# Ledger of designs, part 13: VH-VL binders against ABC transporter G family member 3 (ABCG3)

Target 1, 243 residues: ABC transporter G family member 3 (ABCG3), of Arabidopsis thaliana (Mouse-ear cress) (q9zuu9r114to356)
Amino acid sequence: IAWKDLTVTMKGKRKYSDKVVKSSNGYAFPGTMTVIMGPAKSGKSTLLRALAGRLPPSAKMYGEVFVNGSKSHMPYGSYGFVERETQLIGSLTVREFLYYSALLQLPGFLFQKRSVVEDAIQAMSLSDYANKLIGGHCYMKGLRSGERRRVSIARELVMRPHILFIDEPLYHLDSVSALLMMVTLKKLASMGCTLVFTIYQSSTEVFGLFDRICLLSNGNTLFFGETLACLQHFSNAGFPCPI

## First folded at step 4 (VH-VL)

Design d30 (from d08 with heavy chain N57D W102F Y103W D105G Q109D H110Y; framework fv_daxdilimab)
Fold by ESMFold2-Fast, scan of step 4:
Structure d30 (fold): chain C 243 residues (1-243), chain A 121 residues (1-121), chain B 110 residues (1-110)
Amino acid sequence: as target 1 above (243 residues)
Amino acid sequence: QVQLQQSGAEVKKPGASVKVSCKASGYTFTSYGISWVRQAPGQGLEWMGWISAYNGDTNYAQKLQGRVTMTIDTSTSTAYMELRSLRSDDTAVYYCARESGFWSGEYFDYWGRGTLVTVSS
Amino acid sequence: QSALTQPASVSGSPGQSITISCTGTSSDVGGYNYVSWYQQHPGKAPKLMIYEVSNRPSGVSNRFSGSKSGNTASLTISGLQAEDEADYYCSSYAGSSTFVFGGGTKVTVL
């Protein structure tokens, strides 16, 4: 995937239009992890949604997005998008939830959908949780936030996307769960998936797992490039590394 | 760019085992699966099984379930196929092929040159 | 004997159009859009010609096209040329990370 001169405007109050993303240029390669990083209101979620074709009707987009490396018109989706907060069904087990999600998303036959569910469970390290209730409502205690977040990503994997966009994969995770999530996503990328996701900030260990960084502030791109080049860029400018 | 280099021809006696290797280069080995497909002289292609280079998960054709084992060595980017209790009807050219599907593969985009295995007394 | 049924041979003259059928069941060809076709010249490894029913990889002539109706997939070669003389095999995903092949079709260019 690549984008050129990408600008996104949102209709504000009183008919004022704000430029939320300003002339962004970048790319992400198959099998790699590209992270869009920045503080709140930097435009990172808006850029992610623009790349995924999921902007709200009130938004206007200028510039171009080119999508490469996707399978052509497959019965499985060519890309997936994972929201920052995903609604899960607590009365279902992990396997049941993924199975019914696949039934709603995939055309075709029942036996095909069973195969992709097991693949998604394995990919997200959910095998030990597959028969457990998701829980989390009323008096039912179930999966912890780290497992719930992996279930939300697994739901999109049943479509076997080549490009996966994730909005804040580490949202509401403690440091240990966040590291496990990033290691899991790194393995997923190594399986041929192109990962593009947003993150507010990261630890040194997590930062080292990224292939590329797109650093945003107030809609402006402060840096785009390889992770090691980002460290050198900020060192040369006299600023600390965004770790 | 992508290359699958197979080991050389083998001659085995009935009841013996054979282990064929397939060394991958030109791509990220752990991102793809490897299938093994054989072809007896003058006959068609027969799928034998599949292995994930990502985690070593395997699935074998029912006909071969008790006799075949597929493994990977990620340090050398090499896949192996071992066939045990050889019979004369196992005489075939054995191919390794890369699957380009996301999880299990849907088609075979690159093939090795093949390894002839002859089973004779 | 093969899981997928193909005609043993098909022949044509240069410039003609020929079609090779590949018939399976609802658990393979009919159940998925994962049918691929392979060309094999004598003494050579198979070469991918069509994947996912109708897609051509880079470098494959547009004279080759694929289609599917129900449990039967078809490979059509238009403008038949001498270099097309080869064995052609269909393959389909059959669920649970398994694949099946057709028996193969010998294409003869007269």
Scores: ipSAE 0.000, ipTM 0.430, lowest interface PAE 13.2, mean pLDDT 80

Design g11 (from g03 with heavy chain P109Y, light chain A96G Q98Y F99Y; framework fv_gatralimab)
Fold by ESMFold2-Fast, scan of step 4:
Structure g11 (fold): chain C 243 residues (1-243), chain A 125 residues (1-125), chain B 111 residues (1-111)
Amino acid sequence: as target 1 above (243 residues)
Amino acid sequence: EVQLVESGGGLVQPGGSLRLSCAASGFTFSDYYMNWVRQAPGKGLEWVGQIRNKANSYTTHYAESVKGRFTISRDDSKNSLYLQMNSLKTEDTAVYYCTRDSYDFWSGYEYFDYWGQGTTVTVSS
Amino acid sequence: DIVMTQTPLSLSVTPGQPASISCKSSQSLVYSDGNTYLNWVLQKPGQSPQRLIYKVSNRDSGVPDRFSGSGSGTDFTLKISRVEAEDVGVYYCMQGTYYPTFGQGTKLEIK
């Protein structure tokens, strides 16, 4: 995936021309993790949704997005999008929930659907939790936030998307859970998935796992490039890279 | 870096039994589906069977020509694949290859990305 | 069992010239997931088989770009744009949509 001069304008309470993302340029390669970083209201979620074709009706997009040589048209089923907060079914086990999702979304025979579910469980490091109830309802003991986040991502993996967009994969995770999540996503990218996701901030350990970074502030791109180049860029400017 | 090394081949009488082993290295063996493929002297390739990984309950599948006589098993703690051959026939004479299925998240498992050097089984009186 | 039929069974080519091998399946190889599981395997004299192509047209790592696969449904082709001496061997098409089956093999020789 690649984008050029991408600008997103939202219909505000007073006008159509409020620019949320301003002339963004970038790309993401198969097998890599590209991260969009920035504070709240920097435009990172809006940029992510623009790339995924998931902008609200009130938004207008200018510029070009190229996916596998196609302009601004991502084929159905070729990508997945994971919301920051996903509603799960607490009365089901992890395996049951993913299998249910596969039954609703995939063609094919029963044994094939079970196979893709097991692949998703393995890819997201959920094997130890596969037969546990998701929970999260009153009186129902279940998964912790880290495991729930991985289940949300695993649900999208059942469709075997070519590109996976994730809004805040580390949201509500402690440092150890966050590192496990990032190592898991790094392994997923190494298996051929193109990952593009948003992060508010990261630890030094997590930062080192990224291939590319797009730093946003108030809709403006402060930097786009490889992780090492980001550190060099801010060092040359006389202040440390915001992590 | 991926290596598959077969052993256990030899000469055996019709009706006899033989156990083949395949030692895997250079990858996380427990994540992969494994297969046996054979080649009779001067003939083409014939799939013998497959064993899936632990996540897929070690499910096995066999070619009709060997079903009921051959059993595939694995020991993930030893990074080893096995083929137990019973009631051997002269038609089972072949070089037996241990093979790994490739894994790509986008497309799943694809047959036979790496092959061992083979071990020769001769069934003769 | 799915029957895989290769033509020709033997092919002799002058170095630098192109070669083409055809493979036909007894029924469609399109799986229920929309993928077509047709692979090409090469066995060089005295060596173990090696996979060249998977899912019709995807080249394995390290395989030269002069090798290309194409086709759909029941008809598939492997092309070598300019044959080199190292390409000598037996080429097999195989299907993995059902239980795996191989073609008879095509022996490629240099003139």
Scores: ipSAE 0.000, ipTM 0.450, lowest interface PAE 14.0, mean pLDDT 81

Design g12 (from g03 with heavy chain T99A D101H S102T P109Y E110D Y111A Y114I, light chain F99W; framework fv_gatralimab)
Fold by ESMFold2-Fast, scan of step 4:
Structure g12 (fold): chain C 243 residues (1-243), chain A 125 residues (1-125), chain B 111 residues (1-111)
Amino acid sequence: as target 1 above (243 residues)
Amino acid sequence: EVQLVESGGGLVQPGGSLRLSCAASGFTFSDYYMNWVRQAPGKGLEWVGQIRNKANSYTTHYAESVKGRFTISRDDSKNSLYLQMNSLKTEDTAVYYCARHTYDFWSGYDAFDIWGQGTTVTVSS
Amino acid sequence: DIVMTQTPLSLSVTPGQPASISCKSSQSLVYSDGNTYLNWVLQKPGQSPQRLIYKVSNRDSGVPDRFSGSGSGTDFTLKISRVEAEDVGVYYCMQATQWPTFGQGTKLEIK
């Protein structure tokens, strides 16, 4: 996937169109992790949604998005998208939840759907949790936030998307859970998935796992390129990196 | 040029041990699952075992006929695959081949597209 | 384990004539991903095995188009439209849907 001069506007105060993302350029390769980083309201979630074809009707998008060499080939739902906060069914086990998701979303035989679920469980390192209740507001014993995030990603993997967009995969995770999540996503990318996700901030250890970074501030791209090049870019400009 | 080259075969007595190596070149070895397959004189092909890649925690699986006696390992820094054979029996006499295998969650398996030239193991007194 | 059964075990063909080899599996070879992991492998005399066909019907790079694979579920066929002298060898079907297993082999000879 690649984008060029991508601008997103939304209805602003006093009836002005407000540019939320300003002339963004970038790309993501199959099998790699490309991260959109920035503080709150930097436009990172809006850029992610624009690439995934999930902008609200009030938004207008300008510029070009290329998939497999074709312009504007980004219909809603054709790729996997994981929301920042995902609703899970706490009364179901992990396997049951993924199986019912497969029944609702996939064509084909019951045997094939069960096997796709097992593949998703394995890909997200959920084998030890497969028969545990997801839990939530109604249960004292359920999955922790790290496992819940992996379940929400596994739900999208059931559709076998070639590109997976994840809105803040580390949201509300402790440092250990965040590292495990990033290692799991790195493995998923190595299996051929193109990952594009947003991050508010990261540790030095986590930053080193990224292949490419798009750094945003107030809708503007401060940097786009390889992780190592980002460190050199900000060192030369007199600013600390990574953030 | 993608190549797999086996070595370490030879003559060994029943109950003995032998270690086979498979050297890979021309591709990113660390991405691939690796398999050992053997062929007894005048007979067909028999799968021996598999080791997965780093992303799959180097998990190993073995044919029942060799389980407990054979161990597969790899060294990605040396682009090498190994088969440690212990408690060898005359029935283990065969040409041993290494073959590559990959799994991509989205496109599926690509199994045994490249094979080595083989190394001969003879178990006899 | 899945048992793979080939027929015939041996065949002799006049050059330029077609040949076909059948392969049956004891269980369906459809994997959880919807793919059928049935390969055809050729071993020429004194050489290592080489894959000809993968996922039932896909030819490997460099394999002549006179080779074709077909089938579904548990019944598969390898066809050679016009047999040439270089096609002599033992043909194996193999499955990779579960832990790999091979057919007994079919020896192809020229009359």
Scores: ipSAE 0.000, ipTM 0.430, lowest interface PAE 12.0, mean pLDDT 81

Design g13 (framework fv_gatralimab)
Fold by ESMFold2-Fast, scan of step 4:
Structure g13 (fold): chain C 243 residues (1-243), chain A 124 residues (1-124), chain B 111 residues (1-111)
Amino acid sequence: as target 1 above (243 residues)
Amino acid sequence: EVQLVESGGGLVQPGGSLRLSCAASGFTFSDYYMNWVRQAPGKGLEWVGQIRNKANSYTTHYAESVKGRFTISRDDSKNSLYLQMNSLKTEDTAVYYCTRETYDFWSGDSFDYWGQGTTVTVSS
Amino acid sequence: DIVMTQTPLSLSVTPGQPASISCKSSQSLVYSDGNTYLNWVLQKPGQSPQRLIYKVSNRDSGVPDRFSGSGSGTDFTLKISRVEAEDVGVYYCMQGLHFPTFGQGTKLEIK
């Protein structure tokens, strides 16, 4: 995926449209992790949604998005999108939840759906949790936030997307859970998935896991490129890296 | 397997109209820019026009030689591309090809798959 | 429009001999992203055109190693190290930087 001069405007309050994303340029390679980073209101979620084709009807997009998968055939849709906060069914086990999701979303035979569910469990490192209750409702004991977040991502993986867009995968995670999540996503990328996700801020350890960074501030791109080049860019300019 | 199959060609008199169709299969049609390219008898390839995908608002572009006379449209629900040709001239006589356009940093802006073509003859 | 000019317009080659086709563009095909948007297309007799090379030097899957593309800016070359019978056809260079334009074509024949 690549984009050129991508501008997104949202309906303004006083007879104008606000430019939320301004002339963004970038790309994401198959099998890598590309991160859109920036503070609140930097436009990172809007850019992510623009790339995923999930802007609200009130938004207008200008510029070009170029999409070509790493394989010539996309089995079940081209993209997956994971919201910042997802609703899970606490009374189901992880395997049951993913299986029901597959039954609702995929055509075809039951044996195929079982296979994609097991693949999703493996890809998200959920094997040890597959038969545990999701929980988290009415003080019901269940999965912790990190495991729940991986389940929400696994749900999208049953559709076999080539590109997976994730809005704030680390949202509401403690530092240990956040690191485990990033390690899991890095493993998923190595399996051929193109990952594009947003992040508010990261630790030094997490930052080092990213392949490419698009750094946004007030809709403007401050930097786009490889992680090491980002550190060098700001060092050469005499400013600290805004990790 | 990616397939593009054109249809709708035929013999038409100068000043007439004709609509070409291209049926796509084997890929997610709605993700791709699509183009029409023509080839007059014994001549080289000439780009006719482009239609972009939904993410780019189905924007169309045309070669100057056909601008104002030809209109490109698509129906993503039917995996179909169309070329409406009006005010046809004898110099529009050609084989018309439907092409899929790849756009990304790896493959660049190019036509990776072409249909078999459909012949349009404009003659009295 | 960017004008694409090919030389020669035709060539006849004995099987196993090399062939070379040149393509010149009226302006640089390098985009601000660092990529050069030049492609090579082959049309075999009685067949639809097919892409051989994209971004100057990248071969499509299934295209033999004997085909190679090179060049920069405005000057590009397609080389066939050892021409075989199945290589007969018309070769076109094409730019994708702006609205697509093709060279006039080079007809490759076997002697």
Scores: ipSAE 0.000, ipTM 0.400, lowest interface PAE 18.9, mean pLDDT 79

Design g14 (framework fv_gatralimab)
Fold by ESMFold2-Fast, scan of step 4:
Order: structure tokens, then sequence, then C-alpha cells
Structure g14 (fold): chain C 243 residues (1-243), chain A 123 residues (1-123), chain B 111 residues (1-111)
């Protein structure tokens, strides 16, 4: 996936539209992890949604997005998108929830749908939780935030997307859960999935796992390129890389 | 106020062509997915197809019964939606409605409907 | 395609009495975002359809409180607590979890 001079405007509280993303240029290669990083209100979630074709109707997008050299035109199911906060059905087990997702999303026989569900469970390191209730409602103790986040991603994996967009995969996770999430996503990318996701801030250990970074501030791209090139870019300018 | 006004319906012989228009007002047309739904005389509602907004690359989708024969297009500068119908069959006889849909992120589909325009395919 | 099945297909009600319409889908209407995109639309005689309820239980603006929607997964119900003469028409359940499909319609008549 590549994008050129991508600008996104949102209707503000005032009469005039606000430019939320300003002339963004970038690309993500198959089987790699590309991260869009920046503080709150930097435009990272808006850029992610623009790339995924999931902007709200009130948004306007300018510029171009290309997939495999062609202007973006992807049928439903060719890519997945995971929201920052996902509603799960607490009365269902992890396996049941993913199975219902498969029933909604996939054609074919029941046994085939079970197979893709088991693959998704394995890919997201959910095997120990597969028969546990998701929970999170009044009567039931449920999964912790880290497991719930992995279930949300596993739901999209049921469709076996070539590109997976994730809005803040580390949102509301403790440091141990965040590291497990990043290691899990790194393995998923090594298996052929193209990952593009947003992060507010990362540790040095987590930063080293990224292949490419798009660094945003107030809608502007401060840097785009390989992770090591980001360190060199800011070092050469006499400033540390803002990670 | 939201208004959708269909036009272009009429009597056409089997194998003929007809183009329907839907004029939208009272909302930011370019932000919404737009749909065509039809209703044969004395029968229920049947979805015909949709066209998405610019943010979703104006992607079109069609019901299997019309695929290859019908084409949906839009002109955001004129707040207009179109349905080009080719190779019409007697079973395409129906009242055709245009209706606005929201993206899943912004809300539900089919909240406002037009008055409908009648297409009769008969010899 | 998801098949939507309504029961009954016809219903005659004395004014002031309750009415209930059931809708079943051939597969779960829970979308990957956790929402259930089940709508109820009403078509009065000679008029265009109008949406009454969206996402199972949410009433559209201007829709009287006597209309209520409920259900989950594959089984949904529209209830009218006290039917009035203006409620005559055909009621359709509609799913938008995949490309839209409609039930056969339930014709509500006043006795």
Amino acid sequence: as target 1 above (243 residues)
Amino acid sequence: EVQLVESGGGLVQPGGSLRLSCAASGFTFSDYYMNWVRQAPGKGLEWVGQIRNKANSYTTHYAESVKGRFTISRDDSKNSLYLQMNSLKTEDTAVYYCTRGYDFWSGPYFDYWGQGTTVTVSS
Amino acid sequence: DIVMTQTPLSLSVTPGQPASISCKSSQSLVYSDGNTYLNWVLQKPGQSPQRLIYKVSNRDSGVPDRFSGSGSGTDFTLKISRVEAEDVGVYYCMQATQFPTFGQGTKLEIK
C-alpha cells in the first residue's frame, strides 16, 4: 500500500473545515510492520482510516492511495480494520465469538469456518483462552484488556486479510501485555500479513520491532521511512528521534 | 429538511434501457452512501445496489439479479444519484426508491427514502 | 445472502390492542464491530417506506414510544404497545450487516 499527497479534512465546530492530515506521503511493504506514531490529536487515527477507506461521511480526502500499483479499490474482506475500542459479546466464549464472526463474513461449510477460527486463535496467542467467557458484564469475570485486544484482532484475522489496519493496538494495555502484543504482531507480519497501525508512544524495545515509521505532529509528517533511518535523520539534525 | 426526489421512470419495452435520477437536498450528499431499492407491484422491498462516498472510492455493489445490466453513478457537484438500467426484463417492473445510507462508523442505513419513480417493462 | 423471515405475514388488530411482529435471520446479524444492523421500516398504503427502528432497538426521531424493537443474534421482535389507525401498513425487517436484505413484510390491518 502507498499513498501520495494525502490530505484529510474534517468538519470542525466552526464553519470552516479543519485539515487533520496534511499532505502525507508513505508506503508499507508486504509482510512488514509500519507504524503511524504521534501524540493525541496528531492525525494518526485519521490517516489510518483514510488508508483503510474508513473515513466518516463528514470527512473529505484528497490525494491518492495505491494498492499494488493501482489506485485503491479493494473489495470487502481484502483488508481488516481494528478499532481502538471494540465492543465484544461478554456472554460468548472467545471461540464462539470468532465463530459467529466467521458465519457473518465467510461463505462455505461449517468445518471450513471452524478451521479459520482455530487459525486466528493460534495466531493471536489465544489458545489458553479459547473456551473462556469474554465477560466484562455484571455477572461474569472476563478476559483482561490484553486478551480482549487480541480477540478484537483475531476477529479480523478470520477473513485472512492481506493488510491489517489497527488503531492503537496497545491502547489501555500494561507494559507486559503491550510487549506480548507487539511480539505477536511481529510474528503475524513475518507470516505474510502487512500491518499498519497507530501508536501514541513506544519504549525503545518496542520501537526496535518496527520496520517503518510515519511520525506525525498536528497533521504534519515529521518523518517517514525505515526505523533506523528515523534515528539517523534526527541525529544528523542534532536532535533525538522523537519516539 | 432531507429530501430525495426520484425521476426518469416510465414505460419501456423488454430489452430497452432507462435512466433514473435522484435529486438530493437538505444534507451533505457527498458524505453519504446512496442506495437504490425497488418494489414490484404487490410485492416486498428488494435492494438493487449502492454507491459509496468519495472517501470509499465511489465503490459500487449490485444485487445479483441486476448485476451486469444496471450501473449506479453519482455527481456530487449536482447532489444527484443515477441508475442506468439496460437489457430490461418484465421482472424489473417496480417502483424504484433512492435512499441514503450512513457509513457504519456514522450510523445506520436507509434512514430517508424518496417518493419513488415507477418503471414498467411491458410490450 | 442473508434470508430474513417474518411472522406473521398478516395481522389484524383492534385499535388500542398490542401487536407483535417477529423477524428471524438465516445467520447472526452481529457485525464484526459488535453492532447488530437490524432495522424496521414501515410502508403505509400509497407511500414510500419510512424507517422506524435501527440497530435493533433505537427509535428514529418522531417515532412514537409505543414502538419498540428487541432481539439479538438471529431473532428479533417489533412491538406496538397500543395500535392506532395511523399504524396501518406493511412492516419490513431489514438487515444491513451484509448487503441489505428484507423480510417478506407483515401487513397490519385494523379490525
Scores: ipSAE 0.000, ipTM 0.382, lowest interface PAE 19.8, mean pLDDT 78

Design g15 (from g03 with heavy chain N53S T59A T99A, light chain V30L N35K K55E D60F; framework fv_gatralimab)
Fold by ESMFold2-Fast, scan of step 4:
Structure g15 (fold): chain C 243 residues (1-243), chain A 125 residues (1-125), chain B 111 residues (1-111)
Amino acid sequence: as target 1 above (243 residues)
Amino acid sequence: EVQLVESGGGLVQPGGSLRLSCAASGFTFSDYYMNWVRQAPGKGLEWVGQIRSKANSYATHYAESVKGRFTISRDDSKNSLYLQMNSLKTEDTAVYYCARDSYDFWSGPEYFDYWGQGTTVTVSS
Amino acid sequence: DIVMTQTPLSLSVTPGQPASISCKSSQSLLYSDGKTYLNWVLQKPGQSPQRLIYEVSNRFSGVPDRFSGSGSGTDFTLKISRVEAEDVGVYYCMQATQFPTFGQGTKLEIK
């Protein structure tokens, strides 16, 4: 995937449209993790949604998005998109929930649907949790936030998307869960997936796992390129990369 | 050069058991999904089952005709694939082939790109 | 399971002439990833099956240019532009969109 001069405007509280993303340029490749990073209101979620074709009706997009060399208006469901907050069915086990999702989303036979569910469980490091209830009871320890987040991503993997957009995969995760999530996503990318996701802030260890970074501030791109090049770029300018 | 060599076939009476082996060489065996395919005398090819790689927890899948009777396993340290056949029926008489397959989650199911020479199983009288 | 049906079941061709084999599936072989997992496999007399074509039209390495595959959905064709003596054998179509199933096979013989 690649984008060129991508600008997104949204009808805000005022009568006139606000530019939320300003002339963004970038690309992401199969097998790699490309991260859109920035503070709240930097436009990172809006850019992610623009790339995924998930902008609200009030938004207007200018510029171009290319998928596999073609200008692409993505059909609904051609890519995976994971929201920052996902509703799960707490009364179902992980396997049941993913199977139910496969039953509703995929054409074909029960055998095929079960196969992709098992693949999604493995891809998201959920094998030990496959038969556990997603939600908890007062007397039963359900899945924790990190496991629930991996289940939400696994649900999108059932469709076997080649491009997966994730809005803040580390949202509400402690440092240990966040590291496991990033290692899991790195493995996912190595299996041939193009991963594009947003992050507010990262530790030095997590930052080192990214292949490319798009650093946004107030809709403007401060940097786009390889992670190591980001560190060198800001160092050469006389101050460290703001992570 | 990729090679797959089956062994363990023979004559067995109905209700008996046999264990087939497939020795792999010339590639990183642990990375590949492996299949068993059989061919009854004078008949076409029939898929028997599959075992996935360690990355997919060695998940196994079987044709309905053998489910509950046959078990596929592998030993990556020995580059070997196995088919344990129990409760054999005369209908199981066939040449059994092992075949290499790639099933990457993102690429989906892929192809039997290399086949073994086959080993004959005869279930008689 | 998906049922694969081949026609003809046997074919006799003069050397240098073309040959065509049809394969029909009981349901579409288009997978959710946009790919069609229809393969062709050749079994020469007394030998193990060997790879020929994958994803409808792609030749495996070492397969001569005279072999070509085409089709979409449920209807597929394997063509040999100029049949040679070494092409004798049984040709099978195979789907991998679900767990693998094979056609009955088409026996190709030289006149």
Scores: ipSAE 0.000, ipTM 0.467, lowest interface PAE 11.1, mean pLDDT 81

Design g16 (framework fv_gatralimab)
Fold by ESMFold2-Fast, scan of step 4:
Structure g16 (fold): chain C 243 residues (1-243), chain A 126 residues (1-126), chain B 111 residues (1-111)
Amino acid sequence: as target 1 above (243 residues)
Amino acid sequence: EVQLVESGGGLVQPGGSLRLSCAASGFTFSDYYMNWVRQAPGKGLEWVGQIRNKANSYTTHYAESVKGRFTISRDDSKNSLYLQMNSLKTEDTAVYYCTTDAYDFWSGYPEYFDYWGQGTTVTVSS
Amino acid sequence: DIVMTQTPLSLSVTPGQPASISCKSSQSLVYSDGNTYLNWVLQKPGQSPQRLIYKVSNRDSGVPDRFSGSGSGTDFTLKISRVEAEDVGVYYCMQGTHFYTFGQGTKLEIK
């Protein structure tokens, strides 16, 4: 995936002509993890949604997005998108929830749908949680935040996307859980999945796992390139790069 | 770092006037709608008024309780928001906060946080 | 004006137990764009207000997942699955469908 001069504006009744992403340029290769990093209000989620073709109707996008040499279009692209705030069905087990998603969205035989669900469970390290209830209310026994995040990502893996966009995969995870999540995502990328995701900030250990970084601030791209080049760029400019 | 810093509060007699200021930093102030909200001692929050951005012609809207007495203005070149209060009443005694627009029309990761200043106290008393 | 009514106005909870706050509006909060503009705001003692939830059920960045919002039309609920000491404060529901009005506030205290 590649994008050129990508600008996103939002026009709402209380907000008018706000530029959220300003002239973004970048690319991500198959088998790599490309991270969009920056503080709150930097435009990370909006850029991610623009690349995935999931902007709300009130938003306007300018510039170009290319996938395999063609402009990105639904329904042609096999893209997965994981929201930062994902709705889960607490009365279902992990396996039931993923199977439900496969049943409604994926064509084919019952056997094929069950196979894809089991693959997603394995890919996200959810085997020990497959028969546990997700949790539907504050009194109900269920999954912790880290496992819920893995279930959200597994739901999209059921569709076997070639490109997976994830909005804040480390949201609400402690440093150990975050590292384990990133190792899992790194393995998915090595299996041919192109990963593009947003992160507010990362630890030194997690930062080292990224292939490419797009650093945003107030809609502007401060840097795009390899992790090592990011450190060199900010050192030369007199600003610290995220560690 | 986003900051909203209110100033200009103080003690004033009924019928008097006072001008509040809010200094904004850490975001593109000129793109945002801005609000004033107040809180009387021991009471809840009450919206005072809103001013829109340049693209919406700096239009203003006010709560009925202050309409005709209060005027909101802004200076985008100074990243500043103002509240001119005239004909003050004892009922106007409150901590006054400036805030960004409270609603995000986008789903997913919030692009516009609901930021509040620390507030400035206005006391209307004889 | 749209009137927002909260119940209860005060709530004492043992740490680790759940809490629930109800908010009712005098008219539907569904806007012409199909969105429901209901927010939940928390004011901790001695601090400025902070938004917890926007458009009924969306958590702001950094808000713990023990907080959840639900509802539709005129009836809304904020739930805290396991109350922690740091959750003490006054909770307000707020509508933005016709400018802004707030509920009376619900004071949450630890037993």
Scores: ipSAE 0.000, ipTM 0.354, lowest interface PAE 23.9, mean pLDDT 77

